# VH-VL binders against q8ixk2r445to577: the designs that were tried, part 18

Target 1, 133 residues: q8ixk2r445to577
Amino acid sequence: FFGMLQNKGLTDYCFDYNPPDENQIVGHQVILYLCHGMGQNQFFEYTSQKEIRYNTHQPEGCIAVEAGMDTLIMHLCEETAPENQKFILQEDGSLFHEQSKKCVQAARKESSDSFVPLLRDCTNSDHQKWFFK

## First folded at step 10 (VH-VL)

Design s111
Fold by ESMFold2, fold request of step 11:
Structure s111 (fold): chain C 133 residues (1-133), chain A 121 residues (1-121), chain B 111 residues (1-111)
Amino acid sequence: as target 1 above (133 residues)
Amino acid sequence: QVQLVQSGAEVKKPGASVKVSCKASGYTFTSYWMNWVRQAPGQGLEWIGVIHPSDSETWLDQKFKDRVTITVDKSTSTAYMELSSLRSEDTAVYYCTREGKYYLSYAMDYWGQGTLVTVSS
Amino acid sequence: EIVLTQSPATLSLSPGERATLSCRASQSVSFYDLSYMNWFQQKPGQPPKLLIHDASNRATGVPSRFSGSGSGTDFTLTISSLEPEDFAVYFCQQSYSTPYTFGGGTKVEIK
């Protein structure tokens, strides 16, 4: 799949990656932002290796969750996908992180009006349902 | 002035198919989810599914997955719901309804007038 | 599937009286400070009309006598002083989890 990765529950929110330095793609957190499809920040590829790739730069970025963390952080993609970079997009729209056994949920950042994707215990909420647009 | 105008009532025999249309006007058709909901005579409301007209992304109640097809025609701002292999239990008023956009949520804020589909032998 | 149970099934009241309608969800439909419960009014031969979205927000043009409250699993629609046009069927509906579901309805009828 390729396109904007949209949340079913929140009104028009998509995965967004906006690193402060376009030449330093690694180490920043993935956020949620209003879907607009303009520019390059909201386009991702879901690969056969179960990666979510940000491929507007070389080398390509792959979303990962580091051990013991719940935040989605950009890492370099590798030839063979590391376990912490594997996400399973399931038939019910849930996005399952196999290593942690948790699901990606839209979450409010520290009681602000900003949202980020975070790992949470899996539920049936539309806030844990995702689709490519 | 959002309006949803549905096609007229239909009478069908068991085993046939029906295709109900819903023509939208007064808003940007491709920007809002369109739901289909039905109501059997004297009964409550039952959600069938939803489509986003921009890309045809579709979510269906599993009960209808094998018999229902929801589509759109962007050039005429029209949504369609086709239900196949009709049974007497499918007799209902079928509504299209738009999902309005609210703070961190959607809600069905505009409804078509409904299309009565009667399935009788 | 989230089951919504409305009570009472029928509420017989006179104009000017207060109506209190209940909706209970089989699981929480809340997300942070939002609750994904909507209320609709339906009169015979008409489509449903949105009254309340997200538990407590009145839809455009809905009179202030209508109010919604609740969170988690328990929700209430209140009509503070019934007008003749308020005698109708009222449905709750959750938009927390697909498939979206409706309650069985509460008929508010003239005594």
Scores: ipSAE 0.776, ipTM 0.915, lowest interface PAE 1.0, mean pLDDT 93
Fold by ESMFold2, fold request of step 11:
Structure s111 (fold): chain C 133 residues (1-133), chain A 121 residues (1-121), chain B 111 residues (1-111)
Amino acid sequence: as target 1 above (133 residues)
Amino acid sequence: QVQLVQSGAEVKKPGASVKVSCKASGYTFTSYWMNWVRQAPGQGLEWIGVIHPSDSETWLDQKFKDRVTITVDKSTSTAYMELSSLRSEDTAVYYCTREGKYYLSYAMDYWGQGTLVTVSS
Amino acid sequence: EIVLTQSPATLSLSPGERATLSCRASQSVSFYDLSYMNWFQQKPGQPPKLLIHDASNRATGVPSRFSGSGSGTDFTLTISSLEPEDFAVYFCQQSYSTPYTFGGGTKVEIK
């Protein structure tokens, strides 16, 4: 799958990656932003290795979650996907992180109108359901 | 003005299929989810599924997964719902309904007039 | 699936009276300060009409005598002073989790 990774529950929100320095692609958090499809910030690839790749920029990034953390951050992709970079997009739309046994949920950043994807205990909420557009 | 106009009533035998159409006008068809909901005579409402016309992303109630196909034709701004292997309990009014966009949510804000499908032997 | 239980099944009231309709969800349908519960009015021979979205927001053109409240699992539709045109069946509906579901309805009859 390639395209914008959209949340089912929130009106028109997609994965977005906008590092402050395009030459330092790793180590920054993936966010959610209104889907627009303009520029390169909202295009991701879901690979056969269960990676979510940010591959519109060189070098290519892969979304990861460090052990014990809940934030989705950008790492460099590796030849063989590490366990912390493996996500299963399930038939019910849930995005399951195998290492942590948790699901990606749209989550409010503090009391703002900003949202980020975070790992949470899996539920049936549409806020944990995702699809490529 | 948003308008959803559905195809006319159908009478079918058990085991047949039916395809109901829903022609949209007055808004950007490809920007809004389209649901299908049915209502048996004198009964409540039952959600069947939803499609996004831009990419045909589709979500269905498990109860219908093997018998329902929801599609769109973007060139005519028309959504379709096809239900196969009809049974008498499928007798209902079938509605299309658009999901409007609200603060961090969607809601079914416009409905078609309904299409009565009668299944009788 | 999320089951919505409406009560009472029937309300028989006089014009000018207050109607209170209840909807209880089998699990929370709230997300932060948002509640994904909608209310519809349906008159005989007509499609449903959206009254309230997201628990408490009136849809366009809906009179102010209609109000919604509640969060979590318990929701209420209130009609502050019944008018003759308010004779109808009212449904709650959740949009928190697919498959989306409707309550069984409350029929409001003008006695």
Scores: ipSAE 0.788, ipTM 0.918, lowest interface PAE 0.9, mean pLDDT 93
Fold by OpenDDE, fold request of step 11:
Parts: C-alpha cells; sequence; structure tokens
Structure s111 (fold): chain C 133 residues (1-133), chain A 121 residues (1-121), chain B 111 residues (1-111)
C-alpha cells in the first residue's frame, strides 16, 4: 500500500511529514494535516517488512516509536526493520504497533488545534482506523 | 442539488442474490463516503457498510462480511450493494446514504428513496 | 459495537408541547469537544432525514425548534413546540466508530 495515509474518524486528515531540512529528514515528529495530495509530505508506503516508509527522500525514512514515547518519529530505514518500526495495518483499518502493542490514534495536540498520530490503547474508535488513498 | 436515485423493488427467492444501485448526482461523487443502510418492515435502521468511491475503500459490518459486496462505478456516479445467499430476514428497504463533511466529522445528510427487497419462497 | 438506547419508545404529545427524547450510548462517542451523535427524523414511507449532527448542530433547513445537546454517552433531542408535521419517528445514530449504529427509535405520536 502507498499514498496518503488517511484517518477515518478525523475528516480529511492524513499523515504528514515535513522535515525542516530536506537533507536531514530524521528526528522529527509525524503529524496530521489536511489531505492535499501535493508534494512529498503526505506520501508513505506500507512495506512487506511492516514499515511505514517515507520514501520520497534519500536516504529513506521509516516511522519509529522511541522507548517510552507515544509519538511517531522519523528514523532512517534499516536493512532489517527494527522492532520499533514495525506496524500491522489490520483488516479493520487499525494500525497496530507491534512492540508497544498499541494502536495509532488521531489525537489533538496538547494546547493546540493541531492533530498528531499517537500510540494509544487499541479501541473501536474510527480515529484509530487508517487507509491508504 | 444532491440526489440519490435507487433502483426499483426486487422480489427474490431464498438463496438468490440481489444487486441494488444508487445513482448520485449534484455533487462530486468521488469526494464523499457512500453508506448502505437497511430497514426491515416496522423495524429500526441497520448499517451495512460504507465505501469511498475514489478508491473503493470499504468497511462492512461483520454480520454481512461474507454476503455483501459494495462497489462503485465512477464513470456513472453509481454505487452498488450486492447481497447474496438471501434469507427471509433480509426482507427490508435498503437505502444508500451520503456522508456529508462537517469539519472533523461525517453525517448522513442525503438519502436515496429506498429499495424494497422482498425475500420469500 | 456501540449500542444506542433511546427513551422513551413512544411519546404521546399534543401540538405546541415540548418533546424531550433521550439517547444513551454504551460507550463515549466524544472526541475531545466533538460528539459524533446524530439525530434523524423518519416519516412513513420516507427515508430518514438528518436533523442534528455532532450532537448540537442543526442540519441545513431544519427549524430552530429542533435542538440537540449532550456529550459522552448521554444525548437529548428537544422539540421546543411540536408542530403537526413533527409527529414521526426519531432515531439517534453514532458515527464515532464502525459499525455505525442506530438507536431503536422514539415514536412521537399525537395524543
Amino acid sequence: as target 1 above (133 residues)
Amino acid sequence: QVQLVQSGAEVKKPGASVKVSCKASGYTFTSYWMNWVRQAPGQGLEWIGVIHPSDSETWLDQKFKDRVTITVDKSTSTAYMELSSLRSEDTAVYYCTREGKYYLSYAMDYWGQGTLVTVSS
Amino acid sequence: EIVLTQSPATLSLSPGERATLSCRASQSVSFYDLSYMNWFQQKPGQPPKLLIHDASNRATGVPSRFSGSGSGTDFTLTISSLEPEDFAVYFCQQSYSTPYTFGGGTKVEIK
């Protein structure tokens, strides 16, 4: 699967990544933004290695969850996907992070009107359902 | 003006299949989710599933996962619901409904006129 | 699935009276300050008509006598002064999670 990764519960919001430096794409948080289908910021790929890959840049980035965190951070992809970069996009649309055993949920950023994907306990909420568009 | 026009009433035998159509007009067909909902005579409303016409992303109620197929024809702005292995309990009026957008949420703001499907021996 | 329970099943009132309809969800249908609860009106032989979306917002063309309130699990539809055309069945519906679910309906009938 590839393209925009859109949330079901949050109308017309997609994964978005816009690194400050195009030559150094790692270390920043993935956010949610209105789906616009333009540029490279909203193009992701779900690979056979269970990665969510940001492959519009070289070297390629892969979404990871750092120890003790609930945010999605861009790391470099590895030849062998590390455990903290493995996600399962399930049949029901839930995006499950294997290592933390939590689901990716659209959430409102604290003290902001912005939205971000966060790891949360898995529920039946449409805010935890995602699809590629 | 937004309009959803459904196909006519159907009479089927148990075990048969039925395919109901819903032609949309008055809006961008590929920009809005299309739901299917049914209502047995004198009963409440039951959600069947939803499809996004742009890429046919589909969610179904588990109750119907093995018997229902929802599809779209973008060239004619038409959504379809096919229900197989029909039973008497499937007798109902079937509705297509569009989900309008309200900033962060959706709501079924337009409905087809309904299609009566009668299943009887 | 989220179960919606409407109360009462039947409400017998006269024109001009206030109608209060309840809908209770088996779990919260709220996302921060947004509640994914909708209300529909249905008359015999017709499809449902959207009245209220997001708990408290009237759909286009809906008279001001209709209002919605609530959050979390408890929601209310109010008709401030019933008109003859308001006697119908009213359904609540949650759009918080699939499968979408409807309440059993409240029939507002003329006394």
Scores: ipSAE 0.914, ipTM 0.956, lowest interface PAE 0.5, mean pLDDT 96
Fold by OpenDDE, fold request of step 11:
Structure s111 (fold): chain C 133 residues (1-133), chain A 121 residues (1-121), chain B 111 residues (1-111)
Amino acid sequence: as target 1 above (133 residues)
Amino acid sequence: QVQLVQSGAEVKKPGASVKVSCKASGYTFTSYWMNWVRQAPGQGLEWIGVIHPSDSETWLDQKFKDRVTITVDKSTSTAYMELSSLRSEDTAVYYCTREGKYYLSYAMDYWGQGTLVTVSS
Amino acid sequence: EIVLTQSPATLSLSPGERATLSCRASQSVSFYDLSYMNWFQQKPGQPPKLLIHDASNRATGVPSRFSGSGSGTDFTLTISSLEPEDFAVYFCQQSYSTPYTFGGGTKVEIK
């Protein structure tokens, strides 16, 4: 699967990554933004290694969850996907992080009107349902 | 203005299939989710499923997952709901309904006129 | 699925009276300050008509006598002063989680 990764619960919101420096793409948080399908900021790939790759840049980035965190951070992809970069896009649309046993949920950023994907306990909420467009 | 026009009433035997159409006009068909909802005579409303016409992403109620197929034809701005292995309890008025966009949420703001499907021996 | 329970099943009132309809969800349908609860009006032989979306917002063309309130699991539709055309069946519906679900309806009938 590849393209925009859109949330069902939030109207027209997609995964978005826009690093401040195109030559240094790792270390920043993945956010949610209105789906626009323009540029490279909203193009992701779900791979056979269960990675969510930001593959429009070299070297390629992979979404990871750092220890003790609930945010999605861009790391470099590795030849063998590390455990903290493995996600399962399930049939019901839920995006499950294997290591934390949590689901990716659209959430409002604290003290902000912006939105971010965060790890939360798995529920039946449409805010935890995702699909590629 | 937004209009949803559905196909005419159907009479079917148990075990048969029925395919109801819903032609949309007055808005960008591929930008809005389309739902199917049914209502048995004198009863409440029951959600069947939803499809996004741009890519045919679909969610169905588990009750119907083995018998219902929802599709779209983008070239004609038409949504379809096919229900197979019909039973008497499938007798109902079937509605297509568009989900309008309201900032962060959706709401079924426009409805077709309904299609009566009667299943009887 | 999220079960919606409406009460009362039937409400008998006269024109000019206030109508209060209740809808209770088996779990919260709120996302922060937004509640994914909608209200519909249905008359015989017609499809449902959207009245309220997101718990408290009137749909386009809906008279001001209709209002919605509530959050979490408890929601209310209020008709401040019933008009003859308001006697109908009213349904609540949650759009928080698929499968979407409807309440059983409240019939507002003339006394």
Scores: ipSAE 0.914, ipTM 0.956, lowest interface PAE 0.5, mean pLDDT 96
Fold by ESMFold2, look of step 10:
Structure s111 (fold): chain C 133 residues (1-133), chain A 121 residues (1-121), chain B 111 residues (1-111)
Amino acid sequence: as target 1 above (133 residues)
Amino acid sequence: QVQLVQSGAEVKKPGASVKVSCKASGYTFTSYWMNWVRQAPGQGLEWIGVIHPSDSETWLDQKFKDRVTITVDKSTSTAYMELSSLRSEDTAVYYCTREGKYYLSYAMDYWGQGTLVTVSS
Amino acid sequence: EIVLTQSPATLSLSPGERATLSCRASQSVSFYDLSYMNWFQQKPGQPPKLLIHDASNRATGVPSRFSGSGSGTDFTLTISSLEPEDFAVYFCQQSYSTPYTFGGGTKVEIK
């Protein structure tokens, strides 16, 4: 799958990666932003290794969740996907993080009007449902 | 003006199929989700599913998943719902309805006039 | 799926009276400060018409006598002073989780 990764529940919100320095893509948080498809911020690839890759330039970034955390952070991709970088996009649209046994949910960033993807206990909410556009 | 115009009434036998059309005008067809909802005579409303015309992304109520196909034709701004293996319980008015865009949500703000499908033995 | 229970089934009132319609969800339909509950009006032989979206927001062209309130599982539609054109069936509908569902309706009829 390749394209914009869109949330079912929120009006026109997509995964977005906007690092402060476009030449240093590791270590920053993935956000949600209005879907626009401009530039390279909103294009991701879901791979056969269950990775969500930011691969529009080199080196390629892979979304990860560090042990015990709930935030989605950009790491370098590896030849064999580490367990913390594996997500299962299920038939019902849920995006399941295998290592943590949690689902990706749209969540309001604390004390703001901004949204980010976070790991939460899996529910039936459309805020935990995703599709590639 | 947003307008949704549906195809005319249908009479079918059990086991047949029906395909209802919904022609959209007055807005950018590819930018808004399109739902299908039905209403049996004298009864409440039942959601069938939704499609996004830009990419044909489709979400269905599981009870219809094996019998319903929802499609679009972008060149004519028309949505379609096809229901197969018809039963008498499928007798209903079938509506198309688009979802308007609101703050962090969608809502069914415009409805077609409805298409009566009668399934009789 | 989320079951919506409307009460009363029928509300018999006169023009000028206040109507209060209830909708209860089998689970919360709220997400932060948003509630994914909508209200529709339907008259015989017509499609439903959106009245209220997201619990409390009036749709375009809907008179101010219509108001919605509630959060979580309990929601109310209020018509402050009934007009002759308000005698109809009213449905609540949740858009929190597919499959989307409707309540069974409340018929507001002339006494």
Scores: ipSAE 0.781, ipTM 0.920, lowest interface PAE 1.1, mean pLDDT 93

Design s111
Fold by OpenDDE, look of step 10:
Structure s111 (fold): chain C 133 residues (1-133), chain A 121 residues (1-121), chain B 111 residues (1-111)
Amino acid sequence: as target 1 above (133 residues)
Amino acid sequence: QVQLVQSGAEVKKPGASVKVSCKASGYTFTSYWMNWVRQAPGQGLEWIGVIHPSDSETWLDQKFKDRVTITVDKSTSTAYMELSSLRSEDTAVYYCTREGKYYLSYAMDYWGQGTLVTVSS
Amino acid sequence: EIVLTQSPATLSLSPGERATLSCRASQSVSFYDLSYMNWFQQKPGQPPKLLIHDASNRATGVPSRFSGSGSGTDFTLTISSLEPEDFAVYFCQQSYSTPYTFGGGTKVEIK
């Protein structure tokens, strides 16, 4: 699967990654932004290694969850996907992080009109459902 | 204006299949979720499933996962709901409904006129 | 699935009277300050018509006598003064999670 990774619960919001430097794509947080399909900052790939890969830049980035964190941070992809980079896009649309055993949920930033994907306990909320468009 | 026009009434035998169509017009078909909802005579509303026409992402109620197939034809802006292994309990009016966009949410703002499917021996 | 319970099942009133319909969800359908509860009106032989979305927003063309309120698990549809055309069945529906679910409906009938 590849393309824009859109949330069902939030109308027209997609995964979005905008590193300040195209040559240094690691270390920043993945956010949610209105789906626009412009540029390459909203294009991701779900691989057979269970990675969510940001492959519009070289070297390729893979979404990871750092220890003790609930945010999605871009790391470099590795030959063998590390445990903290493994996600399962389930049949019901939920995006499950294997290591933390939590689901990716669209969340609102405190005192903000912006949104980010965060790890939360798995529920039946459409805010935890995702699809590629 | 937005319109959803469904196919005509169907009469089927138990065990048969039925395929209901819903032709959309007046809006960008590939930009809005399309739901299917049914209503047995004198009963409430029951959600069947939803499809996004852009990529055919489909989610169904578990009750129907083995018998229902929802599809779209983007070239004709038509959504389809096929229900197989029909039972008498499947007798109902079947509706297609567009899920309109509101800030951060969706709501079924337009409905087809309904298609009566009667399953009888 | 989220179960929606509507009450009362039947509401007998006269034109001009105030109608208050309740819908209770088995779990919260709110996302921060937004509640994913919708109300529909249905008349015999017709499809449901959207009245209220997101708990308190009237859909296009819906008269001001219709209003919605509530958050979390408890929601209310109010018709301030019933018109003859308002006697129908009203359904609540949550769009918080799939499978989407509807309440059993409240029939507003003429006393």
Scores: ipSAE 0.912, ipTM 0.955, lowest interface PAE 0.5, mean pLDDT 96

## First folded at step 11 (VH-VL)

Design p102
Fold by ESMFold2, look of step 12:
Structure p102 (fold): chain C 133 residues (1-133), chain A 119 residues (1-119), chain B 107 residues (1-107)
Amino acid sequence: as target 1 above (133 residues)
Amino acid sequence: QVQLVQSGAEVKKPGASVKVSCKASGYTFTGYAMHWVRQAPGQGLEWMGYINPYSGGTKYNEKFKGKATMTSDTSASTAYMELSSLRSDDTAVYYCAREKYTDYYFDYWGQGTTVTVSS
Amino acid sequence: DIVMTQSPSTLSASVGDRVTITCRASQDIKNYLAWYQQKPGKAPKLLISEASTLQSGVPSRFSGSGSGTEFTLTISSLQPDDFATYFCQQYYHYPYTFGQGTKLEIK
């Protein structure tokens, strides 16, 4: 799958990656922002290795969760996907992180109207349901 | 050169409606949310809501739900706001404003459209 | 709703003066605060975002500070072009709200 990764519960919001430094693609948090399809920020590929790739820019980034963290952070992709970069997009739309056994949920950042994807215990909430468009 | 050009002043009777336009140029219209802000005479600024011109999705300040309807025409790079059932307290200057990417503050503003509601 | 309260409502000053305008939020808004300048008959102009980030093309005599609930806009040496009304705006939580304004007048 390739396109904008959208949240079912938080309608009109997509995965967005906007690193402050174009020469430092790695290490910044993935956010959620209004879907717009402009530029490179909202296009991701879900691969056969179960990666979520930011591949409209070189070098390619892959979404990861670092040990003990609940935030989705950009890492460089590797030839064989590391375990912390593997997500299972299930038929019900849930996005399962295999290593942590948790699901990706749309959540408020700092209790504001800014939103981010975070790992949470899996539920049937529409805020844990995702689809490509 | 980002520019937002709004339609001209309107004088309306109570109970009428008005549709204000905001034509955008100098940027990708569908890439930025368009907000509406009003300023009543002698008063400050009130945020009314926004439209996402890519999706047509809207968000309204609760105060203006049912009063304001926000739409856009992507082929014309134009946002619209319609006010219904006008009352004298709807008399104000209405601004369109472009959202700064990822935040809800405004880096470019239209010149404003004065709407006067009087009998 | 998050109430934004500005002080003073009106400020009289002379060219060359240092002026300070205060904005208080009714609850913690972190740094989600912008400042605007508005001249009579004109639309507002963005000066500062994130409480302290000066926008491109805004003179360096303008500065912002604060976080949480207390914010200030400072003009270090007032120029004739600076006589206007100034607004703060929070963008932390819906609905987004503005202060009532501070009118900066010629003394």
Scores: ipSAE 0.571, ipTM 0.865, lowest interface PAE 2.1, mean pLDDT 92
Fold by OpenDDE, look of step 11:
Structure p102 (fold): chain C 133 residues (1-133), chain A 119 residues (1-119), chain B 107 residues (1-107)
Amino acid sequence: as target 1 above (133 residues)
Amino acid sequence: QVQLVQSGAEVKKPGASVKVSCKASGYTFTGYAMHWVRQAPGQGLEWMGYINPYSGGTKYNEKFKGKATMTSDTSASTAYMELSSLRSDDTAVYYCAREKYTDYYFDYWGQGTTVTVSS
Amino acid sequence: DIVMTQSPSTLSASVGDRVTITCRASQDIKNYLAWYQQKPGKAPKLLISEASTLQSGVPSRFSGSGSGTEFTLTISSLQPDDFATYFCQQYYHYPYTFGQGTKLEIK
């Protein structure tokens, strides 16, 4: 699966990665933003290694969850996907992080009207449902 | 060389409708939300809402629901805002403004369109 | 809605003066605050975002500070080109709201 990763509950919002420096693509937080279909910052791929790859730049970035965190951070992809980069996109649309045993949820950033994907206890909320478009 | 060029001034009677256009150039039109902001004579700025040109999704200020309708034509790289049932207090300069990508503030503005409603 | 209150509404100053404009939010908006400059008959121009980030091409005499509920725009040494109306804007919550404006005029 590849393309825009869009949230079901938070209509018209997609995974978005826009690092301040195009030459330093790792270490920043993945956010949610209005879907725009331009590719690039909103183009992701779910791989056979259960990675969510930011597939527009070389070297490729993979979404990771750092220890003790609930945010999604861009790391470099590795030959063998590390445990903290493994996700399961389930049939019901939930995006499950294997290591934390939590689901990715569209959430408000700092209680604002900007949004980010965060790890939360898995529920049946549409805010935890994702699909590629 | 981002540019937002709006349609010309309008003079309307009460009860009429007006449609203001905002033609974008210098960037990918569907890649950025387009907002609308009005400014009554001698007063401050009021946010009216935005449209996502890619999806057609909109968000309105409750104050302008039923008053303003935002649309877009991707083939023309143009955003539109229609005001209906015009009243004298709709007299204002109307601006289109591009949202800074992922940052939500407005980095580019149209030159404004003056809409005058008078009997 | 979040209410943005600017002070003063009008400010008279001379070239070379240091001036400060204040914007207060009715609730905590973190640093989701922008400043705009508007001249008569023209559209607003973005000066500062995120409370303190100076935009490209904006003279360094402009600066912004603050977080939470109180913010300030400072011009260290007024130039003739700076006489205009200034607006703050919060983009923390919809609906986005602006201050009522501060008209900076020549003394």
Scores: ipSAE 0.905, ipTM 0.955, lowest interface PAE 0.5, mean pLDDT 96

